Miniprotein binders against b1l550. Designs and how they scored, part 3

Target 1, 279 residues: b1l550
Amino acid sequence: MRLPEELLERARDIHSEAPSHRIKLDRVGSFGLKVPVEFKGFLLLAEADVWVSLPEGRRGVDLSRQVEAIYELSNPPKDPFSLCREAAISLLEKLNYADSSGVSIRFDAPLQDGESLKYYGVEISSIASDEIINKIRVEILGMTACPCTAELIRAYKSSEIAATHTQRSLGILEVSTKAEHPDPDKLASIIERAMSSPLRTYTKRPDEGGLVIRSLSNARLAEDVVREMIHLFLEEFGHLPEDTHILAAVRSMESVHMHDIYAERSFSLDEIRKEISSH

## First folded at step 3 (miniprotein)

Design p22
Fold by ESMFold2-Fast, scan of step 3:
Structure p22 (fold): chain B 279 residues (1-279), chain A 81 residues (1-81)
Amino acid sequence: as target 1 above (279 residues)
Amino acid sequence: SEKEKAEELIFEAIKLFWEALKLREEGNYEEAIKKYEEAAKKYEEAAELYKKLGDTERAERALELAKFAREIAELLRKRLE
């Protein structure tokens, strides 16, 4: 359905008028747009949000120009990092009243797991103003088994009892930097290595006892997993600019409780190096 | 067995999709179209197997990927006309 020409003309005039209250808005835009992206040779359907800042003296944003900015750059599909950065820049060009713009793109990334695939969550953003800040968030499921759970399992000496006492955990790494986006496959690898064991796609009929034994030999608290993620991150990405900001978090979905366990730490590279060097 | 077959079809579809992408980058649109369409067919076959297994979420995802592969093939066909 298309709006009549007369209504479109009236809408444009309204956007330029003064609002009832002279208050700046940080993010105004089109959220939940479906866009194709090309990631590591895979063609994926992604979800995008696009926004700009709105000055105190302007009532509204021309949403059509926001949608144009990202769709023009998404055909043909390209890598989500370039799309994110280029669209954020294009928004500032198209919407001269804005002081800043941003684009977020979310998708499920395929990861080779033997002869099968598994998927992990990726969200990338670029925020443009007088500089560009790139953000990436990776979420991947794995397994944890606390040391107390490991001791209980040894007491029972039963694989069925043992399987009941392990839990799924969601590992999260978020990085904000003036440099290019970090490789999400490397972030996913860091998360998986920090956990008691990764989740595996079935190749045939895996021995479920193997999963439990793996978790027990590497039993870790959520707090332990976060500390290990930070340690591994510094080994892999310590070369990023000192003002790079990181969030490391784990959400453990307890099988025997109605609530989750959550642990996190946010820090800049400058901050964490000073903290570690003081010990 | 059926689950393993569905996963193998997804893997093969992705390989074909990657080959199509490389052919497209080389400007070989005719061969790229063939590979995209082969990838779509394998995604569709995987989706049917996932439906039989009651895995509606993976079935729907595979169909979305098949549709996208066919859309890219159609876009390239229009460029050749």
Scores: ipSAE 0.000, ipTM 0.121, lowest interface PAE 19.1, mean pLDDT 78

Design p23
Fold by ESMFold2-Fast, scan of step 3:
Structure p23 (fold): chain B 279 residues (1-279), chain A 81 residues (1-81)
Amino acid sequence: as target 1 above (279 residues)
Amino acid sequence: SEKEKALELIWEALKLFREAEKLREEGNYEEAIKKYEEAAKKYEEAAELYKKLGDTERAEKALRAAKIARLFAEILRKLLE
């Protein structure tokens, strides 16, 4: 059931009316839309948010035009990066009162893990105004091992293989750039390589033992992991525009504590190069 | 006559923009980029004429259309890289 179209034609155009208070709003839109995307040969169901800025003199936004902007571009399913960029621009085209628009798309990205798949988190966005800014955030779990306890045990027992506690650690890389989105698989790879070892979806005892031994032999503080992530990022993506902003972070779920350890660094490519080149 | 010239530029820009959209849908990104850039230039020329006429609203709309055309061209250029 739907209302007769004649009633809609007679109703006030609420959205175009003056608001009760003349206040600009930064983001107004449709959040939690489900959209199909094609990612590296996989058909995935992603979650999308779309929004625009709203000027002080306008009461509301045209909701249907926001949904049209992304759904027209999502059928047939396409890669989430092109969808994100094109939908943001389409929002500005369809909603002429807006100064800026944005689209974010979230999904769990599959990654080959032997005969199985593992998944890592991806969130991408594109924000269009006088320019287009592309943002990507990748989160993936890995393993870290404590070097402090390892060294204490090695000194005490004169062991060649240090015993220490291990824990899951969440690695985070977030990139904001005027260039196209970095490849999330490469970002995930950087995070895993910075860790003491990667995590696996499926392992048998011999393989599990190997991961533990690797972690113990490659013990790293959360601070070490963040620095290594930055180093590896610069090797792979140092060619991006100088005003590209990066967040590198690690949250270590410490097995011997009731709390987590967290380390992060935010920087622009210009800032970090000046800092590193001083040595 | 300046107002008539501005309207002609808008119509020419719109035709080029629509041609660019068809080329983009067909996967012909190189030609789509050229058409989007040509459309943007004509929208910008129209905006300058509207500013001279004191028609700020139409000038802003033309500049927005030019911006949209240039953003599409930029996306397609990145895809070709």
Scores: ipSAE 0.000, ipTM 0.309, lowest interface PAE 16.5, mean pLDDT 82

Design p24
Fold by ESMFold2-Fast, scan of step 3:
Structure p24 (fold): chain B 279 residues (1-279), chain A 81 residues (1-81)
Amino acid sequence: as target 1 above (279 residues)
Amino acid sequence: SEKEKAEELIKEARKLFLEAFKLRLEGNYEEAIKKYEEAAKKYEEAAELYKKLGDTLRAEIALFLAKYAREEAEELRKELE
């Protein structure tokens, strides 16, 4: 069946019409798109969100042009950082009524773990206007051990090996910068080094004992982990622009409680350097 | 100051690109081509300044936008033939 051309010509362009209420919208777009990306030699299926700002005088966004912007740049699959930046720019140029555009891409990043692979979470975004703001969030699990309980046990009995409860902890580093996205493998490494010990995909029973002993010998509060993450971040990425914003956080899934412990700090590089130099 | 010059070039280039896009929608291809080419030149100038500042990301983005503007101009030139 073919529709008469007259009917198509008489159809209203809904998106170009004035809205019922003249209210700006901050983000309007296509969310949950599946996009192939190439990351460090791996072909991964990522999830993408694309959006633009919508002015108060326009009823809707052209969604087909949003999808075109990201898919034109994703074939063949490219690194997710370039894809994110270039798609955000392309969106803004294709949809000239918008003041800003954004792209967010989420995937599980492979990390070499002996003869196996483990995975950590990555979410990147680029927000385009007169300039580009790049964000990256890395989440990876590690192990922490409670120093308070360790000290109580040590006081009760003379032992060279601390006894305490251990738990899985989620470390989080989020960076917002006008520079390029930081390398997520380096962010993951910072988080793991700040923990009592890393987690493994597979280990033999004797090696498992070694990881537990390492964790017990390196007992840390969630607050300790956040401070160490910040210290290590400044060593690796202190060269970024002074207006770079960082969130460092840890969520500890306490094995002796029905609830989690959470610690975080948000800061700009300018702010944290002034704070450290005053001590 | 070099940073401020680069940022101003990007702003001017973007304005030219949006003007070109509007002219294209209005069917004024000849003027749209000129504006796209002017935008590309300003993006390329901004890229050179960003390279001097060590801002490789902004330089790369500016070069991408310059290429995009030139490709838009080329398509319009083919339509005029």
Scores: ipSAE 0.000, ipTM 0.105, lowest interface PAE 20.7, mean pLDDT 80

Design p25
Fold by ESMFold2-Fast, scan of step 3:
Structure p25 (fold): chain B 279 residues (1-279), chain A 81 residues (1-81)
Amino acid sequence: as target 1 above (279 residues)
Amino acid sequence: SEKEKAEELIEEAYKLFMEAIKLRREGNYEEAIKKYEEAAKKYEEAAELYKKLGDTERAEFALIMAKWARELAEELRKELE
């Protein structure tokens, strides 16, 4: 039911009131919004979160203005990078009490894989305050093979043919930068190239055998994969601003254990170059 | 490349737009107006490059931001009257 404007004018403005406790909140907003985006020729249904900071003296945010900020910019559907940046800016303009704003957009990105498609996870964010910080997180599954078990079996059998356990491993690259978002397809490619082998959406038995043999011949620890991802990242994206921050990580879903193995490294471009140059 | 130039113009526009918001919050309306108008110009330049590249979606998006920046500048001009 639509209430009369006269009644609304007489009602208390709850959001502008002082809160019960004078505590600042870092993120207050609308989470789980469904938003269409255009990504490399595909119309995808993405999930978006929008938020702003809330000062200690204000009880609540205007949620309708948050939804307006993203929906005004999402029709017609456009690329998620521009949508993130401009919606974050729009939030600050519409909500003048906020010191910062943010937008995150998540979707499964299609990736060419021969004649088929496979999918990888993408989360794109823009956080606005005195400047814009752009974040992107890419997650893609690949295969790893254990070099330790391979060496034990080689010694036991006196065989030159590698044999070991294989498992699915999740590769993760997260980048925070003042520059534009890195191309997620390139980040996904870096992760896959660092693995023992990529995974496929569709394989025939002979192709599947070849993939497994490749993995066994290229056995890598989670630690090896993280180091290779960093090396490949620097080759592709070393031109980004020196204060760009990266997280490289691998979660190996160990087939012989009830638990996963995890390896990560976070760094800025400035610090990693100095570290590598000292050797 | 023209694509890189368009992306640089968008980044410049974002920085100017953010600066305008900061200035507006500080009550510096005259400087905020200038920054909004500079942002609009950069968005419009980026839109022309994106149109030239056949990227009509990014061009349209940039034009929406340019229009909005100009509207915000006009609102502030009215407040100064």
Scores: ipSAE 0.000, ipTM 0.357, lowest interface PAE 12.8, mean pLDDT 81

Design p26
Fold by ESMFold2-Fast, scan of step 3:
Structure p26 (fold): chain B 279 residues (1-279), chain A 81 residues (1-81)
Amino acid sequence: as target 1 above (279 residues)
Amino acid sequence: SEKEKAKELIIEAFKLFLEAAKLREEGNYEEAIKKYEEAAKKYEEAAELYKKLGDTERAEWALRLAKLARRYAEKLRKELE
C-alpha cells in the first residue's frame, strides 16, 4: 500500500538527517528494478540498478527519486543505451547532494540463429560525475577444443584430423569509454569468431557434425582466444578514444577437469598500441 | 509564478544537458560545449529564482548542476586544444 503524498510531505525527512558515523558511501540505490526496453526491434524485460554517491553528512538517499528517474524515461520503452545515459544524468538533476550517479541495465540480447533465436548477455552502464563514462559487458558461450590433447592423439594415431575434448567456454568483452556504447552485436561477433566454433540453439545431425568438425579443426587454448579477441577488437573498434579501457577474458568449462581455466587481459587502447608497435 | 518558472528552467536545462552529452559522444565537441554552456546558464537562472523564493536547498542543487555542466564544457574545450 502506498501512502498519500500529503502524509509523506508532513513526515520527518530521515534521509536529510546526520548519520551515526560521518562516512561517505560510493553507491546507494535501488537495485533489481524491472524495466522494459526496446532493442533492435524487440521489446525486452531488462533488470536495472540505479545509484548515487552519498556524502558523509547525509543519512540516506531519496529512493523514490531514483525510481522516478528511470521509470519516467522508460515509458514508452526506448533503447537501453539512451535510457542508461539519460537516467544517470537525471539522477544528478533530482538528487542535489550526490557527486556521482550510475545506472546499469542487464538483458539477454537476441541473435538470429537460422530459423530460431539464441541469446547472449549484455550489461550496460553509464556513470555520471564531472564526466560520463559508458561501459558495456558482453558475455556469450562458444566452444573450444584442446590443441594439446589433439596433437597427442594425432601423433599417437597418425591421423590427419585430431580427436580432442571440447567444452563450452564463456567469452567476455568489457569496454569503458567516454564515447557511445559499442554495438553489442559486434562485440558478440568478435567473441564468437575468436572461439573454436559458436554454439547453436538447434542443430540437425548434419549441422551438428559440421560444428564439431569446425571446432576440432580450429582447436584453441583460452590464451589463444583472448589474443584473437583483442586482435579482432582493434580491427573493429580501434577508432575509440585512446583512454578507452577493455577487458578481454575467457572462462573455459573444461570437460576433463573438475575446475575451469581462465585467461584475461585488461588494457587501454593507448597501452596496447604501444605494446604491439614495440615489435 | 516564479516557482513554476524555476521548474521550467530546470527542465529546459536538463534537456540541453542530455543533448550536449549525446553530441559529445558523437564527437561533435563544439556543439556539445555550446549546449553544456546553455544548460549551465539556465540552471544558474533557476538558482537565482529559488534564492528569491527562499528555497536555499533547490538553489544549491541548481548551482551544483550548473557547475557540472561547466566542467563538461571545460573538459571538452581542453580536448579541442
Scores: ipSAE 0.000, ipTM 0.195, lowest interface PAE 14.9, mean pLDDT 80

Design p27
Fold by ESMFold2-Fast, scan of step 3:
Structure p27 (fold): chain B 279 residues (1-279), chain A 81 residues (1-81)
Amino acid sequence: as target 1 above (279 residues)
Amino acid sequence: SEKEKAEELILEAWKLFYEAMKLREEGNYEEAIKKYEEAAKKYEEAAELYKKLGDTRRAEYALLKAKAAREVAEFLRKELE
């Protein structure tokens, strides 16, 4: 049911009124929207956040126009990178009082693993103002193993002991750039190659022992994995603008401890090149 | 194992879903709708097996994939009308 048109015509625009306190807000918007996207031939149901900056003299934002902006561009479904970028631009056009806008889209990306699928986490953002900044975060599970030669020899003689000395680790690469979003499949590949071994979704039972042995043969500390991720990232994406910012991190979920091991490094391409050149 | 059966269903559903995407790009909406609906059914079957296994995350993802497939099928059906 709709409100009487006469009542709507008499209603004051509350959102354009002065607020109780003249304070600028950085992000005001609609969060947790469900949006279909096309990703590398897959139709996925993604979760989206849309927002704009709110000036100190304005009480609120028009949330209906925010939802309209993203849904107009998502029907029919399109790739999440174009949707993210175009929706951020559209928000500034529709809500001209805003200095900046942003869109974030999250989904679990399917990745072919032999004859099966596995999944990794993707979050992409576009933030629009006088320029556009594109951000992508990729999270994927893999395996790490303690680099202890004595334990590797013992584990080789017993698959159960070997399994105890391997742990799942979450690898994280986050990139913020004025260029186009990096390909998430390439970021996921970098993370997997930096780990002791990838985590498989579908394996035959005999192959499980092989994966454990492979992991133990390529034992790496969380610190080793982060350094390798950075090295591989520079080989693949060193062409990005110098002010591109990267976060590389690993969270190791040790089954024999009540706590996780965590290692990270944040850097710009300019900073890391100078650091490497000084050594 | 039940886990292997669920993973086989995901692979089968993925192949159907991908085939549907190809048919939709070619403008063959009637066949695309059928393949999306078949994919949804396979994802739902996989979700039931993952629930039995206590794998809540994979069950949730399979259900999201099923829902997405059904939503695209419905969208295409409306376009044909």
Scores: ipSAE 0.000, ipTM 0.124, lowest interface PAE 18.2, mean pLDDT 77

Design p28
Fold by ESMFold2-Fast, scan of step 3:
Formats: C-alpha cells, sequence, structure tokens
Structure p28 (fold): chain B 279 residues (1-279), chain A 81 residues (1-81)
C-alpha cells in the first residue's frame, strides 16, 4: 500500500531540520546493500555500504539519494573498483551538505586453481573529501608449517627430514592510497608466495602429498610470513605514492593450540624504506 | 551587481558540470575532464564573489561543488592513464 502523494504537501521535511543536539556525525548511510558487479569476467553478488558525513546543523541524510547513487552506477554491472570510486564521488554530488562520502564493496573473488576455482576475500573502499582515498583489503588462506617443532623432531631423529605440525593460515594485505586500487590478484599472489604453501580446492593424493612436503620443506613462523609479505609487496608495489599505508598480517590457526597466533605490521612506504635503509 | 555576477557564474558552472557528466557517461573522458575543470573554476569564482558579499553559506556550497568537479576530473584523468 502506498500513501496518497497529497500527504507530501503537509509533511515536514524532517531531514533538513535542526537536530536536538548539534553534533557532527562521521558516517551516516545505507549499509548491507546487495549489488551486482563484474569482476574479471564473472558476475558476482557483492555487498556494499554507502555513507556521508552529516553536519552538526542537519538532522538527517537523504537515504533514497544514497541508494540512487550506487544503484544507478551498478546497472548494468560494472567492475567493483570503478563502481566504488564513482559512487563515492556521486554521493558528494547528490548530497551537497556532506563534507565527505564513502563506499565499501565486499565480495569473494574467484582465482583459477588448476581445473577448478578457489576464492579469496576482497573489500574495497573509496572515501571522497578534498581528494579520493582508495583502500583495498585482501584475505586468502594458505598453509604454514612450524619450524620450531620441525627442528626439535630433526634433532630427535638426527638429520632426518623434518616432521612438524601444519595449519591453515589467513594472510591479510590492506593498502590505502591516493592512487588507484592495487590489483587484488597480485595482492593474493604475494600472500600465497609468502606462505609455506598455497591451499587448493581440489587435489588427488599425490598432489596433496606434494603440497604437504612443500610446506614442510618451507616451514615459516607467522612473523616470517609477515616479513616476506612486506618484502614481496615492496617489489611489486614500491612505485605507489610514499604516503601509501599498508597493513600486512597473518592469523595462523595453530593445529597444536586452542588459540590462534597473530602477527602484523602497519607502515607507510616512506616509513618502511627509511627503516630498511637504516644502519 | 556582484550578486548577479555570482549567480550567473553558478548557472554557467552548473551547465558545464552537467555537460561534463553527460560526456563522462558517454565515455568521452578527455572532454569531460575539460568541462569539469571549467565548472570548478566558475564555482570557485562564484565562491569568491559570495565571500565578498558576506554570503558564506553560498560560498561554501560553491566550493563544495568545485571540489566535486575537481575530484571527477582527477578520477577521469587517472582512468585515461
Amino acid sequence: as target 1 above (279 residues)
Amino acid sequence: SEKEKAFELIREAMKLFFEARKLREEGNYEEAIKKYEEAAKKYEEAAELYKKLGDTERAEEALRFAKVARIWAEYLRKELE
């Protein structure tokens, strides 16, 4: 049922009124929107959040205009990076009282894995204010093997091949930059190469044995994985603006513990280069 | 009057901004960039006149639109690369 349009002539414009308390809000918006995106030839269902800043003198935000901003740009589906950036700018255009706007889009990205696909997590955002800041977070599972237990077993059995516990580990790379979003497949590749071995969607026993042996011969601490991710990131993306901020992290789901091991480092490109070149 | 000049600059800026949006939607990024940059300049000129007139609210609004126009131009310039 729809109410008569004649009621609009008598209704107050609540959103443009002064609020009860003159307090600025940083993020007001529509969260959990379902939007189709086209990613590397795949049509995917993504989840989006859209928001704007709200000045202290205004009671509310025009929610319908926020939804219009992203839905107009999402039909037909387009790549999620352009959608994210363009929707953020469109929000500022449509909501002239806002000092800033933002859009986040989350989806599981397909990655070719032999004859099958595997998936990794992607969250991108764009925040528009005096300029546009782009952020991307990539999460992908890999395998790690404990070098400490490997060394103990090797010592116990002399120079025999290391036996140790292995576990799934979640690698995380997050990049915030004034440049365009980095390619998430390259970020996922960096994470996997830093691990003891990648995970597969499908393996037969000989291939499974090979992955385990690879992991055991390339045992790494969570701390080792984070350092290697940073090293590989600098090789691939060291050309980004010096004020680009990166978070590198790993959460190891330790098979011999009731808890996880976590290691992380946040840095700007300027900071890390000065640290590495320091003597 | 200076107030009439400020209004005319806003009108011209809005027209350029709308033209830039159409060009962007058509994929003509090179021309869209030029129109967004022209719109931004007109909005900024209008803002200076509104400040001179003591109309801070309209000056701030014009600067906000200039900012949006410049962000679009920067975005499209990077897309061309």
Scores: ipSAE 0.015, ipTM 0.588, lowest interface PAE 7.7, mean pLDDT 85

Design p3
Fold by ESMFold2-Fast, scan of step 3:
Structure p3 (fold): chain B 279 residues (1-279), chain A 81 residues (1-81)
Amino acid sequence: as target 1 above (279 residues)
Amino acid sequence: SEKELAEWLIKLAELLFEIAERLREEGNYEEAIKRYELAAKFYEIAAEFYKKLGDTERAEEALRKAKEARERAEELRKELE
């Protein structure tokens, strides 16, 4: 045995000892691991966190076993959803002192946009205990035309303001479900359709005057965008289990103020259906 | 980058192989087998990244090291039986 390995062996023994204070910890693990994943034909470098619960009577977790678990499941690189679910289950099987485990994987997803690629943020997780809960969060930047800006453009035909009739907004959809993770490309599409003009996606020969008028006709408040995202989500994913939980949110960058506008709604599918069906 | 990831995976695989060698010398065959197999997997992943980068020499070297690690694990597995 060499000195470094001797130290590692002693450290492992320490993990099974009783702590100075008998306090349960909710999440203990390896955070910021670099993991290769295969996403829709792309090989991407993702960042992963893996954790387990730690009982009050145990001093530490076996971090080496956690790292081994996720890397064993990453060869060959596989889709991040299967990796997330399988690693969470594997952690509970290998670390039997834990009553829950979790895996989170973050990456920038490529999306074809005309002749170029753009990227949107994806974070997925699987939390395992007596059941498995799958969560996905999609964030994508888009543009909206403020109703106030639309009124200014109508008032000032030749002003410089007419050149900047849109503002940046970040759309967010988060879904927590006992079913499989929803397709992030579909979530990103919902956000973009709620934010941007539907005329931009399939227009063969856009006339500049027509684009301006159509953009202004889709002038939306952050509150309007959130409501539209919810409507489109129900259209695409209304078949998910009734206890599925959703967060829909928008953060709009105000061009006239040094602060953002934020709107959100959290709901279960059961809750929102009852609300919509009421007079 | 894919190059940085491949280089990191090679270093991690080399470390795991060394740990496996020491575990083998200490008579801890079960844990040595696990580290050899994990080292082989990391070498194989690194080889895939090197192939995508067009670095065929480093890809082939990584695959040779992966094979060596798997052969060491198989030898120890036979000793256990």
Scores: ipSAE 0.000, ipTM 0.230, lowest interface PAE 16.6, mean pLDDT 78

Design p4
Fold by ESMFold2-Fast, scan of step 3:
Structure p4 (fold): chain B 279 residues (1-279), chain A 81 residues (1-81)
Amino acid sequence: as target 1 above (279 residues)
Amino acid sequence: SEKEKAEELIKYAEMLFELAEIWREKGNYELAIKFYELAAKVYERAAELYKKLGDTERAEEALRKAKEARERAEELRKELE
């Protein structure tokens, strides 16, 4: 059913009206949109959120304009980094009252794993105002082994490689910068190298044994993993602008506990360099 | 690096300025003003970074572009009066 078009001429424009309370809102938008993206030769279905700021004197946002902004730019599919930046700018064009806009895009990224693929989580965003800020978050699973239990078993049995508990751990690197988005594959590599061992999609028995021995020989606390991730990040990405902000974190799914262990550190490049140079 | 940050700001400012020109040509002066003013702010931020890097030539060029954008916005604002 369609109502008569002439009703639009008589109806109130609710969104343009003054709100009941003159309060600015930071993010108003359309969340959970499905968009195709092209990532390193793969066509993937990603999930996107789009938003704009809403001034204190305006009651609402035209949500249909937000959907138009991202969908017009997603056909044909393009890389998610360009899509994020272009869609954020398009939002400022389509919604003239907005002082800022943002787009985030989430997907599972394929990573070469021998002759198979494994996947890690990627979320990228661009926030446009009188500057553009690019954010990327990478999450990938790896393996850790407990050094404390290893020491107890080694003392008990006097062996070179002591038994200990192992568990899956989720490594997280998030980068916020005014430069281009860092390469997510490099961020994933940093996380995996900081762990006791990486996880594999497919292993044969000899390879599985090798992974276990590697993990046991390279036992690390969650705290150790976070520190190593920061060290490796500085080696690879220390050239980024000094006001670049980083979150490094690990969540260890402890096999001997009913709960997880979590360790994190947030810092700017300027902050961390001053800290390291003071010691 | 700070240099890479300044270069990315210049690219962003150039894109915003181009959008302002497009909207001006289409007769949407309110949107053109918005993008000219935004471009000017980004150019000014880039200029500050170039000054800190000792690159006075690029800093002065960015400030000239910022001034041009602000003048374009002011011209359109007067037409809307």
Scores: ipSAE 0.011, ipTM 0.468, lowest interface PAE 8.9, mean pLDDT 84

Design p5
Fold by ESMFold2-Fast, scan of step 3:
Structure p5 (fold): chain B 279 residues (1-279), chain A 81 residues (1-81)
Amino acid sequence: as target 1 above (279 residues)
Amino acid sequence: SEKEKAEILIKIAEEFFEAAEELREEGNYEIAIKWYERAAKLYEYAAELYKKLGDTERAEEALRKAKEARERAEELRKELE
């Protein structure tokens, strides 16, 4: 059932009214929108959140204009980075009462894995105000092997062959910068290279043995993985602006414990360079 | 799942189509055209996913709705001339 146009014209403009309390809200918007994007030749269905700041004197936001901002720019589907940045800017243009806007887009990114595909998590954001800040978070599963248990077993048995437990570990790299979003495939590659070994979607029996041997030969603590991720990140992306902020983290889902091990480091490029140059 | 993605695209496309119909009734033809075109694109994407799933019936239904949306947009373009 549709209401007659004349009723809509006579209805109160609730959103423009004064609120019950004069309190500014930081983020008001449409969350969980489904948006098609094109990523590296793949058409993917992404999930998007769009928001704006709401001033203390205004009761509500125009949700229809928020939806317009992202959907107009997603026809035809385009890369999620351009969509994210352009939609954030468009939100400020369409909603002139806001002093900031933001867009986040989440999807599972395909990654070639031999003859098959595996997927890793990507979330990108753009926040627009007097400037634009771009953020990207990449999460990918890998494998770690415990060096401490390996050493204990070797000492106990006086064996030349180290034996230890292996577990799935989630590697995380998050980058916030005034520059363009870093390439998520490169971030995913950094994470995988820092691990004891990558995980495979499908492994033949001989290849599975090789994967296990690689993991055992490259045993790493969660702390080791985080440090290696930071090292590899600086080699690939050390050229980003000095005020770029990075979070590097690993969550190890320990096979011999009821709990996980977690290690992280947050830093700016300026901060980490000064730290590393210290002797 | 791909099936869930296709179903969500259909629902979003339907919402854009209905919004375009309301804009058309209000005489806001320029915006209505854009929303009809957006609905058509989403229906076409859903049809592509349904074809990959082997669901020919739902793919054809989605393409029929995409065509309807494009026809509505073209009607409004002629009216604006």
Scores: ipSAE 0.000, ipTM 0.130, lowest interface PAE 19.0, mean pLDDT 80

